# VHH binders against q330m9: the designs that were tried, part 21

Target 1, 357 residues: q330m9
Amino acid sequence: AEQEPKELLEMSTDTERLLEENDLRPLWEVEKDFGNQFGGFEADIWKWEDIQASIDAIERDVPIADLPPGFQRRVAVPVNTGYRNAISNTIYVGVQTVSPGETAPAHRHGANALRFTIDGSEDMKTVVAGEEFPMRDNDLITTPQWEWHDHVNDGDETAAWLDVLDLPLVLDSLNARNTFENHELDRQPVTKSQGYWESQYGRARPFEDTKEDGIPGPFEGNCAATPPYRFSWKDTLQTLRQRAENDDPDPHDGYSLSYVNPATGQPPLFPTMSFRAQLLQEETDPHFHNAVDAYFVIEGEGATHVGDDVLEWSERDIFVIPPDEIHHHDPDGEAILLGMTDRPVFEAFNFYAEAEP
Below, E stands for the ipSAE of ESMFold2; O stands for the ipSAE of OpenDDE; V2 stands for 0.75 times the mean of E and O plus 0.25 times the DockQ between their complexes.

## First folded at step 7 (VHH; framework vhh_vobarilizumab_d1)

Design j01 (at its last look DockQ between E and O 0.02; V2 from the best seeds 0.00; counts 0 for: pae E 20.8 > 2, placed apart)
Fold by OpenDDE, look of step 7:
Structure j01 (fold): chain B 357 residues (1-357), chain A 124 residues (1-124)
Amino acid sequence: as target 1 above (357 residues)
Amino acid sequence: EVQLVESGGGLVQPGGSLRLSCAASGFTFSSYYMAWYRQAPGKGRELVAGITSGGKTYYADSVKGRFTISRDNAKNTLYLQMNSLRPEDTAVYYCATKRTYKSGSTYEVTYDYWGQGTLVTVSS
C-alpha cells in the first residue's frame, strides 16, 4: 500500500527532530497506521474434494513411509486470501490425516486445540492428558493448553479430522509466542482409563479441592480452564434433534447447541473460541457481527449469503464469514454445521457487537 | 525426499564453543522456516532457535545472547553457533523444518521434518 505521503500538517524541522529523538509521533501520523495490518479478510469456501485431492496428491509425491520416523504430520490448511496462513486472524483450521499404523508424536502447546473427527474409528485414538479418546465420526475432543497429546491410528483405514486452534490469535493478533514442547517419547504414557476425564465433570463429581485457577502449565488467567473431554456425536445429535423437535429456532443460527465447558457447564468451550452444532431446516435471517464465523459442514448442502457473494457448500466443506459482513444461511433441505467463532475474545472485553441490517 | 543431516556435535568444556550444521536437501531451502531443537536426557524436546525464510530469528530465553542461528541459502545449510556453553546445554540437537506445499491458491499442506540429531556434551 503506497503510503500516500499526505502529511496533513507540515511541521518545522526542529519539531520533527524533537519528536524523532524522543520516539514520539503526532496523532495524525499514527492514526493511519492502525488496523488492516494483515490485509483484507474475505469470505471464502474450501471444497472437500479439493482438500482430499490435495492431500492425496502430496502423499503420492511424498509417501508417508518416506517421512522421518517419529515425527510426521500431514495437514492441509485452508488459508484466507487476506492472511494466507490461516482461515482467520484468530482461528486456525487444518485437516489432518493419519494413515494406518501411523503416530503423530506427543507434544503440548500453549494454544488451545480442538479435534473434530471427519473419518474415524474405534482404533483411532487421540491421547490427551493420559487418556485414550476414541475418535469416532463427528466426535469433538478438546486438547487443552499444555496437556500432552498424540494421535495413534491402529486401524486399517486412514483417519481424518479438523484441527482447530487459536494460534493466529496468539501469534499474529497478540504477537506472542506459542509455548511448545515435544514429549521425550513418541507416545505419552497412558495413565488414565477410558472415561476418566468425563467422570470428573459429570453430574456426580469428586469432592476435591481444585487449584484456584485450574489452569495447566505456567499460564495464569481469569478464565475457567477447559478440561480434556470427548463430546460424542451420538449424544450431541440426540440433543440437537430434541431441540429441533421441541423448541423454536434462533432466527440466525437455527437449532443451535453450544459445546459448553464441562467444568462450568456454560459456554464458551474455550476462553478464545466457541463451538456449536447448528441444525438448519429453513433459510435464516440476515445479521452481522464483529466476530469471525467459520463453519464445517457435517451434513447436508446449501448456501450462505455473505454480502453480495454466495458460498455454496456441501458435506465436509469449510467456509468462513468475515467480521461485519451481512450474512444468512440457506440450506437445501436439512443441514448440520459445526460453527466456530472467536466471539468469546470480544465478549471478554465487552467488544462484541451484533445487529440486523 | 526431504533430508536433514546434522553435524558438528561433540564433547566440549564449559565455556567453550561449538558450531552445528544442518545440511538440507529435497526442498527449496530458502523458502522455508528452519529451526534447532534439543532434547536433554529425561527431558522433552524444546525449541532452541528458529529462523524464517526472510531471516528473522527467534531464540529460547535460555540460549539468548549465547547462541546464534543462521542460514546459507546458497549451500542449503543451517547453522547454530553456540558460545559460552554450559553443562545444561548437553542434549541431542535436531534440525527441523516445516515444508509447506501449496495446492492452488486455497490450500497449504504442511509436513514436519526432522534430522537424526547430533549429540552435544558439555562437561569438564
Scores: ipSAE 0.000, ipTM 0.234, lowest interface PAE 12.8, mean pLDDT 88
Fold by ESMFold2, look of step 7:
Structure j01 (fold): chain B 357 residues (1-357), chain A 124 residues (1-124)
Amino acid sequence: as target 1 above (357 residues)
Amino acid sequence: EVQLVESGGGLVQPGGSLRLSCAASGFTFSSYYMAWYRQAPGKGRELVAGITSGGKTYYADSVKGRFTISRDNAKNTLYLQMNSLRPEDTAVYYCATKRTYKSGSTYEVTYDYWGQGTLVTVSS
């Protein structure tokens, strides 16, 4: 009847057996394990020289044509400690190359993707939804959910670009399936003149209603679909320079532009990820937030302080800041960064938070 | 028991139109994904069009712009309007319901129930 105090603090072996036999655990045992199921997420940096050397080695050893169907794309993938296939648990970043005369074959899938051009030319194209988009340096091109896309290098130099996808969120965090389809042709038919998709937004439009939800393929949702679109670097840089001439910088982000969804005129670009171009001319103030920040260095050099770590970056480096880490940027003169964040996921759940220390 | 009964097939000239119907019974029609498949002689069944319980539609590339799938949940009936018919559209057309998905990196669809089919012949 009466129990020693120590015995009252522990479950009996019979209770433990009953729970185990029925695949049950008491709350107090499971709650202490939350947030400890995986290895740590760290601030980290990938230097362009190391990325380039690794891609060159892959190109020597494994031509695209030798890869399995569905994987005929040469990509080097930054991988964070504690994760096996991505820069974070929500965002995938990769550096893809296509050599002269190669085609990365046409396919479509449920994941949204964008291409940020590192080394491009007028003869290197991303073909999406029937339009050829020349991949000019620092252009951002969307290859959105369920649109046919392929990459064609008719130029004389190897092209390189940054891939950014929400696959880790979908496959690993949500434990869902990716819907994927190969086109019967390696190069999709070109059915739209160059400039078609750009012309559909920010101008007079046909008097027609959109589809009920406007989301291509078998998918449903309540967020506006992202269209195929090219954000030219020339226009983006011009706008950044206008802001620098006329406005005060944001204390944390400098002169920042969001790559908005052209169909809504508002962020986020994808339901799961936002992107921004940031012109930094001075050291920023520290802050922290519960969304991941990943960066690609478009121009310049500098450092980013993340807690006690210092990430020293140069042009074309890739770096990542974990959630909840106090951070700020210290450019050496002037720098321009491409910022990538899973903030829209947090906002969709009313969970986004940020603060200054 | 679940039943799917197709009707509306027949002989039609190239460029003509035909409307197929599928009468469904034995399940809650409004809650299920429905599809039309076709099978030409000597070939496997291929997807023609699909429609979700929420009304989102999907079409094979070979029929986009020519065929329209629709459903009337009050009558438990699935429809396929076929316009601008071509000789290569000649096939037995099947109504099907319920899908499963395979875990992994690809979209795999299977169907639990099929109709008996209705023949569409497009010939001069």
Scores: ipSAE 0.000, ipTM 0.135, lowest interface PAE 20.8, mean pLDDT 83
ESMFold2 (binder alone), look of step 7: mean pLDDT 79; pTM 0.777

Design j02 (at its last look DockQ between E and O 0.77; V2 from the best seeds 0.00; counts 0 for: pae E 12.6 > 2)
Fold by ESMFold2, look of step 7:
Structure j02 (fold): chain B 357 residues (1-357), chain A 122 residues (1-122)
Amino acid sequence: as target 1 above (357 residues)
Amino acid sequence: EVQLVESGGGLVQPGGSLRLSCAASGFTFSSYYMAWYRQAPGKGRELVAAITSGGSTYYADSVKGRFTISRDNAKNTLYLQMNSLRPEDTAVYYCATKRTYKGSYTVTYDYWGQGTLVTVSS
């Protein structure tokens, strides 16, 4: 065993007393602790078969109506060995279900949330800021900070979708409490026809009424707010196919698109998280970066190599790559992934770094 | 001045083993990812193995299972344990910290040693 720095320095008992009684520690003692309060995050994978069995069991045992007010959502949460609340210390991913006739009651909160539909239908809706958004397979829908949202299943089959939020970053790492409010009604009033929010950000849009809203609710900031919005899978897939037909792939990420903030036309979708759809047709080159990557498999199968580990994935699996791990993807034929990353946090600090071996 | 000095090369019979070392000075070794490259006569330089500051490793397919990269940050030393050597492994082996950062523009930072010759023959 190595001799610790304190053991090489003989501070007097009086000096140790003065430091402790004044709530001071010398730097050489504290520097050992920096960078390891959230250590132990590992590459990991959650197979859809296991997720499905678990959400079916929860659905059978726990009706939404039996949950306490507030979050009142039936969600199975992939958790990392080193952090038992989420897949990483910055990104929360969950698989939420709503059974026929159920309502996840209206509430609002400061955290932005993304919904990526796994098993949906025309009669399963996320209702956001007065508009009903039908949840169709592989559509991505935003439920922005401080907007009322509820989830309503008027269909005859259970719906399921992926939730992605920055809760671990905001609540645990920053110790910044999220503001939360229940609506007095379980289902918010529907005050907008379907398509309203999309129309506000089209190529043709209101001229004299075009305006950029400030940060909603009790919050302040300097980034444009993310609006309620649906990114259709049809449009996303068409664009990926056009890229594959006409462009060269990125050596690490294949053919990708960013889900941009519609108000700015630029990434990131949320101030803390970016999302992309990635079409992989060949093995990628290895690289590493200091942001975490998490993935949901939209189509196909393959493997991702993370250091000495191999994560073998297939459709609807969820996996995570910790910071600074050398990794690359090896699809079996063709695959499409939803990529999720906390990279925007690193960019906001001028701290993002990426390299290849 | 940054210095990378390789040692441990030599003549080895097929199936034998060698351990290469790279002594580093003039920079904070523990903060840099490190790599071994090799160059056979008349061929281009190829990546053999790499290790990040956090310990994540990469190996070229041609050496997986036979070579092991490691680092000792207390001694500022990078190692390559080479087992089951083949004539095809004959090359000059270079210690390096070659990185290419991508962003708004591509930035490459690299430091290279002078190399150590490994010859695998009977």
Scores: ipSAE 0.000, ipTM 0.433, lowest interface PAE 12.6, mean pLDDT 86
Fold by OpenDDE, look of step 7:
Structure j02 (fold): chain B 357 residues (1-357), chain A 122 residues (1-122)
Amino acid sequence: as target 1 above (357 residues)
Amino acid sequence: EVQLVESGGGLVQPGGSLRLSCAASGFTFSSYYMAWYRQAPGKGRELVAAITSGGSTYYADSVKGRFTISRDNAKNTLYLQMNSLRPEDTAVYYCATKRTYKGSYTVTYDYWGQGTLVTVSS
């Protein structure tokens, strides 16, 4: 009878007591507990039809003004089976709506946020750091940490967008607290003219002010801060098309453009999250990596193979690929995806790994 | 020394089944990506199935639904269950740990077994 390895590691009662009394455990016991804090991270997809139905229902049932102070935001949150609070343990994605005439009150937080507009208009604005940013369809707008931000819909249609935050990383993975503050007003004062922030980080920049970009708030770090910024879809798409016409695709990601930090001109957009627009025209090659990939389908339809699973996606669907899963994309025609990843977190610690089968 | 030793190959009729095994030694098997390749006469070597250390799997289109790759980390053994075999599956099957890591550095490692012959014929 092959003595189970467990028998070889049996300690005396006295030894066990000694360890327990001193909050000590042997290595062979603790190693089993590593990586088991979160379980059940699966490849998942959320269909837009379901998301939309849910949001519409929430909108009917819950006026924004009736929501608790600080939580006056109508958001449908895709939750992974394993976490129940977010799409992953590092990235939060929500679909937020604001009805005509409504305002999501001004606040700020330590977490980084990104808005990707699904249904927007010139009259829908997110105010960030004193500037009004119009939210047009597929515009990507940064809400950096500790910057005041609010959302106002002066249009006649309901606005919808993606909220993407690094909340799970901070609150769950790192077990840290998120610093949060409500503004005394529902709407922050507009102190910057439209285009101000863009003007700070264009090709022509102020000579003296380029070095004064510290991290807002009570935070310290080694990474360049992300400024408030609006990435126009029109411009992004134009560049993406140029890439598709003139360059070779990445075998895994197709024609990809990274949303770069305007301050540095380089990815990642945030120290904790990278974003990219991906144009797919053909089936991609399989690979796997230890980072999480979340996607929003901007245009088109297709499927993503994840291990033995197939995620069939269409426009405005959201899906997530867990770490270390072999995966590739198979578009039906041309498709454009917004890719969201926590890759920068791994890179920051020299832990990122990607491989091909 | 890294060693991969395949077994389980043989002659089988169309529609039949075989189970291939690969005994691995000389490395921490449980931490490594493993794969099955095959090479038919006159053709190049092709990936058949792969499995990561975490258990994620990949299959070539030609074998999807018919072949199953699995691993027993306790036994340091890789398996390939082959069902509904076809004449076109005739090949030498190789166990391998072949992977390209991409990042700051590109690293490729390539270890192969001697192969086991699978012949599907009536």
Scores: ipSAE 0.031, ipTM 0.586, lowest interface PAE 3.5, mean pLDDT 90
ESMFold2 (binder alone), look of step 7: mean pLDDT 81; pTM 0.819

## First folded at step 8 (VHH; framework vhh_vobarilizumab_d1)

Design k01 (at its last look DockQ between E and O 0.01; V2 from the best seeds 0.00; counts 0 for: pae O 15.4 > 2, placed apart)
Fold by ESMFold2, look of step 8:
Structure k01 (fold): chain B 357 residues (1-357), chain A 124 residues (1-124)
Amino acid sequence: as target 1 above (357 residues)
Amino acid sequence: EVQLVESGGGLVQPGGSLRLSCAASGFTFSSYWMAWYRQAPGKGRELVAGITSGGSTYYADSVKGRFTISRDNAKNTLYLQMNSLRPEDTAVYYCATKRTYKTGSTYTVTYDYWGQGTLVTVSS
């Protein structure tokens, strides 16, 4: 009678030595290690006052112009204890600042990115694919893979925004460092008037029989890519209010809408990440799923219960829910969250799973 | 070959305690959502408790505060601690993997593996 459930395998010392000498491991040893390679992602929260203090300190000490070539961006990055490079092993979130008169110089990379404006102005712009996009509070602007982009503050006040990228997938998992390029100019040429990219995806839009879909990746080839696009907060909020007035809320997510890919009219916004705006007016029902959820609090305050943890959040806080954790939201009155998820990766592998307790 | 083997069932007085164990083999235990189900005579099978691969737990209302589910991933073992047992807890208890897939707006539940069950009888 076995006292504990362990596999009783005895290999000779010679066999163990032979495997070790040849950098080989038997399957039953490696199989026991699968799923246990990380220290475990934790539910966590970054309070805006701590983020603000940190980015203000970096702004005082580190001008963008003094940063080494490469990613010349002043960003404070929420990192998970189980993975110290980002908020999760799939999604990177950062809070970037650009002071008056600064330019984050033009570059392009294979990672998909978006910007969600926290403190903006008409003279703070993200410039992508030849168009200047003014960064207005709570607007969401895409900077798709392999498009030139720079950030230019010609205004009088420091701007701040949320960066969301699939960098952990691109850089750490795929090791695709050869998909990065600096532009020879700090500010890319502006070749489109403002509103050009939006006009391509309106209800009335140009008709062209031979128009290519998508933006080519860092190597020549066809791809369905997300275009440069701005989702205005005014229109987004109006849509949320229409849903709240006319529809029933989802029991887990409240009144939500997806930031869809404008070219397809469907989620996901990026092949690797989906984004939603969620209006919460009441406590939600618990559920769990195998995709990561990360959140930025656009408006309001409340709490999110994640397993044994309670994450108490207020406006501009950032929090993360690891895979497979039972969770639900309890807003104090009304709140609006920006939701971020790697669910599209799981769907592409036909592996997405979700359940209620 | 995948196996789930329950143990620890038996006869117990009302108010007593039992601990059920489920030894798992033939799959990567730490990656699976696990659950205990029970089936009383003449009744359908019902969920008792579940635990995610991340360690979050959930319980049927009828057992909350009395039962505790846990897992030991290093030993590939699932546990159910059953306290304050009542005659209505009498059932065959099953260890199962729990996996749920969503297609559109509906859920499809798929259970990969089930044990043969262990009988728990609560009677004076």
Scores: ipSAE 0.012, ipTM 0.553, lowest interface PAE 8.5, mean pLDDT 84
Fold by OpenDDE, look of step 8:
Structure k01 (fold): chain B 357 residues (1-357), chain A 124 residues (1-124)
Amino acid sequence: as target 1 above (357 residues)
Amino acid sequence: EVQLVESGGGLVQPGGSLRLSCAASGFTFSSYWMAWYRQAPGKGRELVAGITSGGSTYYADSVKGRFTISRDNAKNTLYLQMNSLRPEDTAVYYCATKRTYKTGSTYTVTYDYWGQGTLVTVSS
């Protein structure tokens, strides 16, 4: 039974100020502004200290249970000055937290979603398509379009992660509506054992003639579907280290690993978004492209030069590079970044372009 | 079994103070957010104050600056200090929490838990 909308708690003035001063907004407010453009797309950076302070303030002011249906996610959203509803017009990034004992209730939507765990534990799970995925630190978990998903924290500490969605692509760029549905239960039934989805896309796979490789839900298209999947950081990091030890770096991206679609074995992870783990040891060469690059700093510190601007970043910072801006990275020592890009959207239409200055 | 038992309500004059207590049992109190609600005669139940497991607090606008929610994890007790009470604060006050349980291997159920409430009457 759809819980009746609870009275929304108003955030304190201090919380509102904190968010505003740091170009952060709560999800439920951001959602109202989708489809609107307020200005130009600018390079920008959100410092973890500010993000942390903001999300903590939101946590203080707003329990998940008191949020309205459809918005029962406690998220601080980095908003670009030009759009005020997301980090770009194609990619949404948010920092979501779930306190001990809380549940972000089950729902599904047309948008693709990705979770990158910032603070996790074995007792914090995202349930996707009937499987409980533990969210360990730096794990990357897919929430494909139209798959039921909820988040549960049965631990003793607050869980935090990145939400990455292609909502702006749909709502702002394509000016379309997002499909959305709430589950009748706060938590979806767990119908799959842990590891089920991984087992479907391993090196040894069940070969059944009737693999419904179809796009879930009412959607149609010609792109490969993204399955529910957990990329363990342990494995990812190990692979990344192997690459750093044995391979040559890309002049622009360093030692990069793509999170590939498990179904295809190839990038992009989503039809609309590609994700990379990037290990940087040296200054990279400048280039520019018409795709958007958003980054989360997993480890390390450094700076990214964007045009005449310098974005100094440290661990857990989020920053974005607008299209067509000349940019390069300058790590201070070794750094690892999560790269997020809308490049696949352009490639799908043969519109992607990059060049060196 | 989750149990919440409120106490401390009573009759107080405008401008007076009361301290409500909620004794919690049947769950790890320190791990969960708690809240106070109130229901005035003829009105719906409304949120008064909440406190997260980490100790962060929030208040309804109507009680900001006057009420203070706190918790003693060692005693499994939730408190609501009410100062500068007004006639409009007259209500039954409820202690509340929320729990989600796994029922079997595949099902989860969420329950809202409330105490029986304690009546606060502010009148001259």
Scores: ipSAE 0.000, ipTM 0.210, lowest interface PAE 15.4, mean pLDDT 89
ESMFold2 (binder alone), look of step 8: mean pLDDT 79; pTM 0.772

Design k02 (at its last look DockQ between E and O 0.00; V2 from the best seeds 0.00; counts 0 for: pae E 26.2 > 2, unsure alone 64.2 < 65, placed apart)
Fold by ESMFold2, look of step 8:
Structure k02 (fold): chain B 357 residues (1-357), chain A 122 residues (1-122)
Amino acid sequence: as target 1 above (357 residues)
Amino acid sequence: EVQLVESGGGLVQPGGSLRLSCAASGFTFSSYFMAWYRQAPGKGRELVAAITSGGSTWYADSVKGRFTISRDNAKNTLYLQMNSLRPEDTAVYYCATKRTYKGSYTVTYDYWGQGTLVTVSS
């Protein structure tokens, strides 16, 4: 019989047994499976009318006090078809509500989080690291990794806000266990007056009392820790208007502001995620990049073209653009978006790439 | 070591019958696809018949209705019943198995017997 060249590449039954017995796989089998450990990831949109109906239904049916074990938060979570736990495989977005008299109990965890207020009031607070932060419409408040936080509604109307966390990246992609701890009290002690955390950055303060910048909790790293902080909508909007009066827009993002880490004065806000406010007055130029972009519509309406798809959005809609899809925005007149991206992860790995058609 | 040993070849008149056997050793016979190939003088190897581990069969058009492939998993033996033999069936007949590994791409390994000669002539 003729000895074929592919017999020289064949693994004997004993070789197969040895590999399997020792939990080894040949590379040519392994390489086929790379990029297939998660489901597909698609462009998608969640319309506010549907979100509103859903969060109203959850509020009627599910008191926070009755929630099962877990984070003990009443949240409707936009989920991507390809990743059923979150809007993408790196960014979690949710719409949380707290009814009058309710408390979402104090806890802390390794994942970074922020709150972008949709329906707030002066008596609805997120409490983080000893300070009460009133949740005013369109304010962005950070609740960073391993800082105690609880949400308390001492007002007379239900509050709602957008949660954004790096949960999928931390828990699923990195398999870095998210250390979690309940506070012994549902409401953490308030140990700072309102405005304390804001006063620690970009202002005169006692020289001998400079902010220590260690990484909270059991974690270590090379990035400066993100402090608890409020970015007021009033200041953000004023700055956007000043840019529109005085500057040229970015071809892809319009008039854009980055929510920077107050401790460094530089992006990213979190080591894992960046956020921006974008004023759009004209159709943008198309581009694509290997980082995810997700959006919440602060004001206005329009469309975003993603490959062959068109995502038509209006105020308070949420949408997501997967990596490597050519896209651009086309507002109907003027619109303002909150942009969210995992770009900082890609930059930390020297892996970020962007191109234009 | 995988071994396939054919037997049952010989000289037969046109219209006659022969039964080929292939004794298999060195692998779990019942789990693998088995086949008969033939090679006539001056020609390449030709797949004649195949049988899966589950017993499904395939035949080349030139032999369909005349040849029957079968296997006895208890005896680790593959058979080819050849009826209504014709002079063009004259060839060396080879028992073969293929083992396929699925991964990033498919790899197929071929194992062959030494062959048994079938001559159809009056």
Scores: ipSAE 0.000, ipTM 0.074, lowest interface PAE 26.2, mean pLDDT 84
Fold by OpenDDE, look of step 8:
Structure k02 (fold): chain B 357 residues (1-357), chain A 122 residues (1-122)
Amino acid sequence: as target 1 above (357 residues)
Amino acid sequence: EVQLVESGGGLVQPGGSLRLSCAASGFTFSSYFMAWYRQAPGKGRELVAAITSGGSTWYADSVKGRFTISRDNAKNTLYLQMNSLRPEDTAVYYCATKRTYKGSYTVTYDYWGQGTLVTVSS
C-alpha cells in the first residue's frame, strides 16, 4: 500500500521542536504558504459611473485645502480586495480631481508617477520639474521620481486624471518606505519654459554633456531615468491610426503602441511600469503571463475574458487582470485601451514569462 | 525645542494695517525657511507668505501688494506687515517653519506657533 506522501513526511517530535525553537520550517510546509500572502488578487473592474460618483462626492465633501499637509490630493482609489490599498501589489491607480481654482501643492516622492488626463483643458496644468504641462484629454504626462510636482487648475471645470504609481511595489512588495518631501511653497517656481523637457529628447537633442540624464535625488540604480515628458494624445492617436491602417495587429494586444522612455527611445517608460495604447478591432487570442495588466478604457466598449470571468467594460472603466490568468479581449467594435503593466519589473530580473494556453 | 510665538494680532478696520511678529527659538533661525499661514473660520489653513533663509519671498495672490514678509535674523524674529486689510483677511495667523529630516525616509515637518487672531471688521 503506497503510503500517502503525508505519512512519509512525519517528523519526530524532537525535530518539530527543534525547528520551532529556531524559527525554522520545512520546505514542504513553507511552499504551501508561498503566494498566499495576500488574500484574493482577483480580476476586477471599476465602472466609471461608480468612480465618478465617488470622486464627485469626495470633491463636495473635501476641499483640497482641508486635506492633511503633504497629502493634499483628492483621489478615488480602486482597491483590490486582497490589498485594500491599490489595484495590485505593484501598481497604484487613482482618479484624482482638482476643482477650479484649486492647487494640489508641490511635493516629490521616490515613487514614479504617471498622469493620464481624463477631463482636461489648457488651463489645467501639472507642473513637473519646473515646467507647466497642460493637461489635455488623454495626454499622458510623466512625473518621475523625486521631481517636484504640483497641479493647478486655472480653468472653470473640474479636472480629472489617472494617477498611476509604482508605490505598491515599494510599500507592499519590497516592504520599504516611500521617500517623500513637501515643497516649501504650494506652487513650485516655474523655471522652465513650456516645451523645455520635450526639447531635450526630440530628434534633435543637446549633447549628452549638456543634458541631465541622471537619476534625480539620492537614488541609485542601473536603469535609465525617465524624464518629465508630455505625450500628446493627438500625436499618439495619429500614430496608432497609422499602425492600424498599415501594420498587422499583435494577436494578444491588437494594434499597440508603447510609450517609450524619451531618453532611450525604448520601452519601458519607467523601470517599473510599461504603458501602451492599444487599439482593438477584433477579438484577441488568449494568453497568460506572470505580470499584472491594468487597463483604462479610453474609448469604446467590450469585454475581457479572464478565466471563467467576463469583465464588461465601457469608456473610462478601470479593470485589472491578475497574474497567470488566461485572458483575452473582445471589443464591441473599435476600442482603445491604456494598458498598464509591471512587466518591466520581471524583465529586469529575467523573471517575465508569457505563454499561450 | 522649536518654539514659535506670534504677536501683533487684533481688531482692525477695513483698510487698516497690522504688523505681526513671530519670535523664534530653539533652532538656528537664520538657516531656515519661514512662513506665515492663516486659517479663516471654517476654512483650511493656507500659505500667505514665505521667506527663504536667503531672503527670497513668496506671496499668495490674495495678498500680493498688500502684505510684506521680512525677517530679522539678529532678533530671531519673523514679521508680516499687513496693509490695506480686508474682511476676508480675518483669520488666525500662524508662524511656521519647515524642516526636512533625512533617515530611512525623507520627510518634511512643519512647526507652528499658537497663532494670533486678526479680525478685520467695520
Scores: ipSAE 0.015, ipTM 0.277, lowest interface PAE 7.5, mean pLDDT 90
ESMFold2 (binder alone), look of step 8: mean pLDDT 80; pTM 0.807

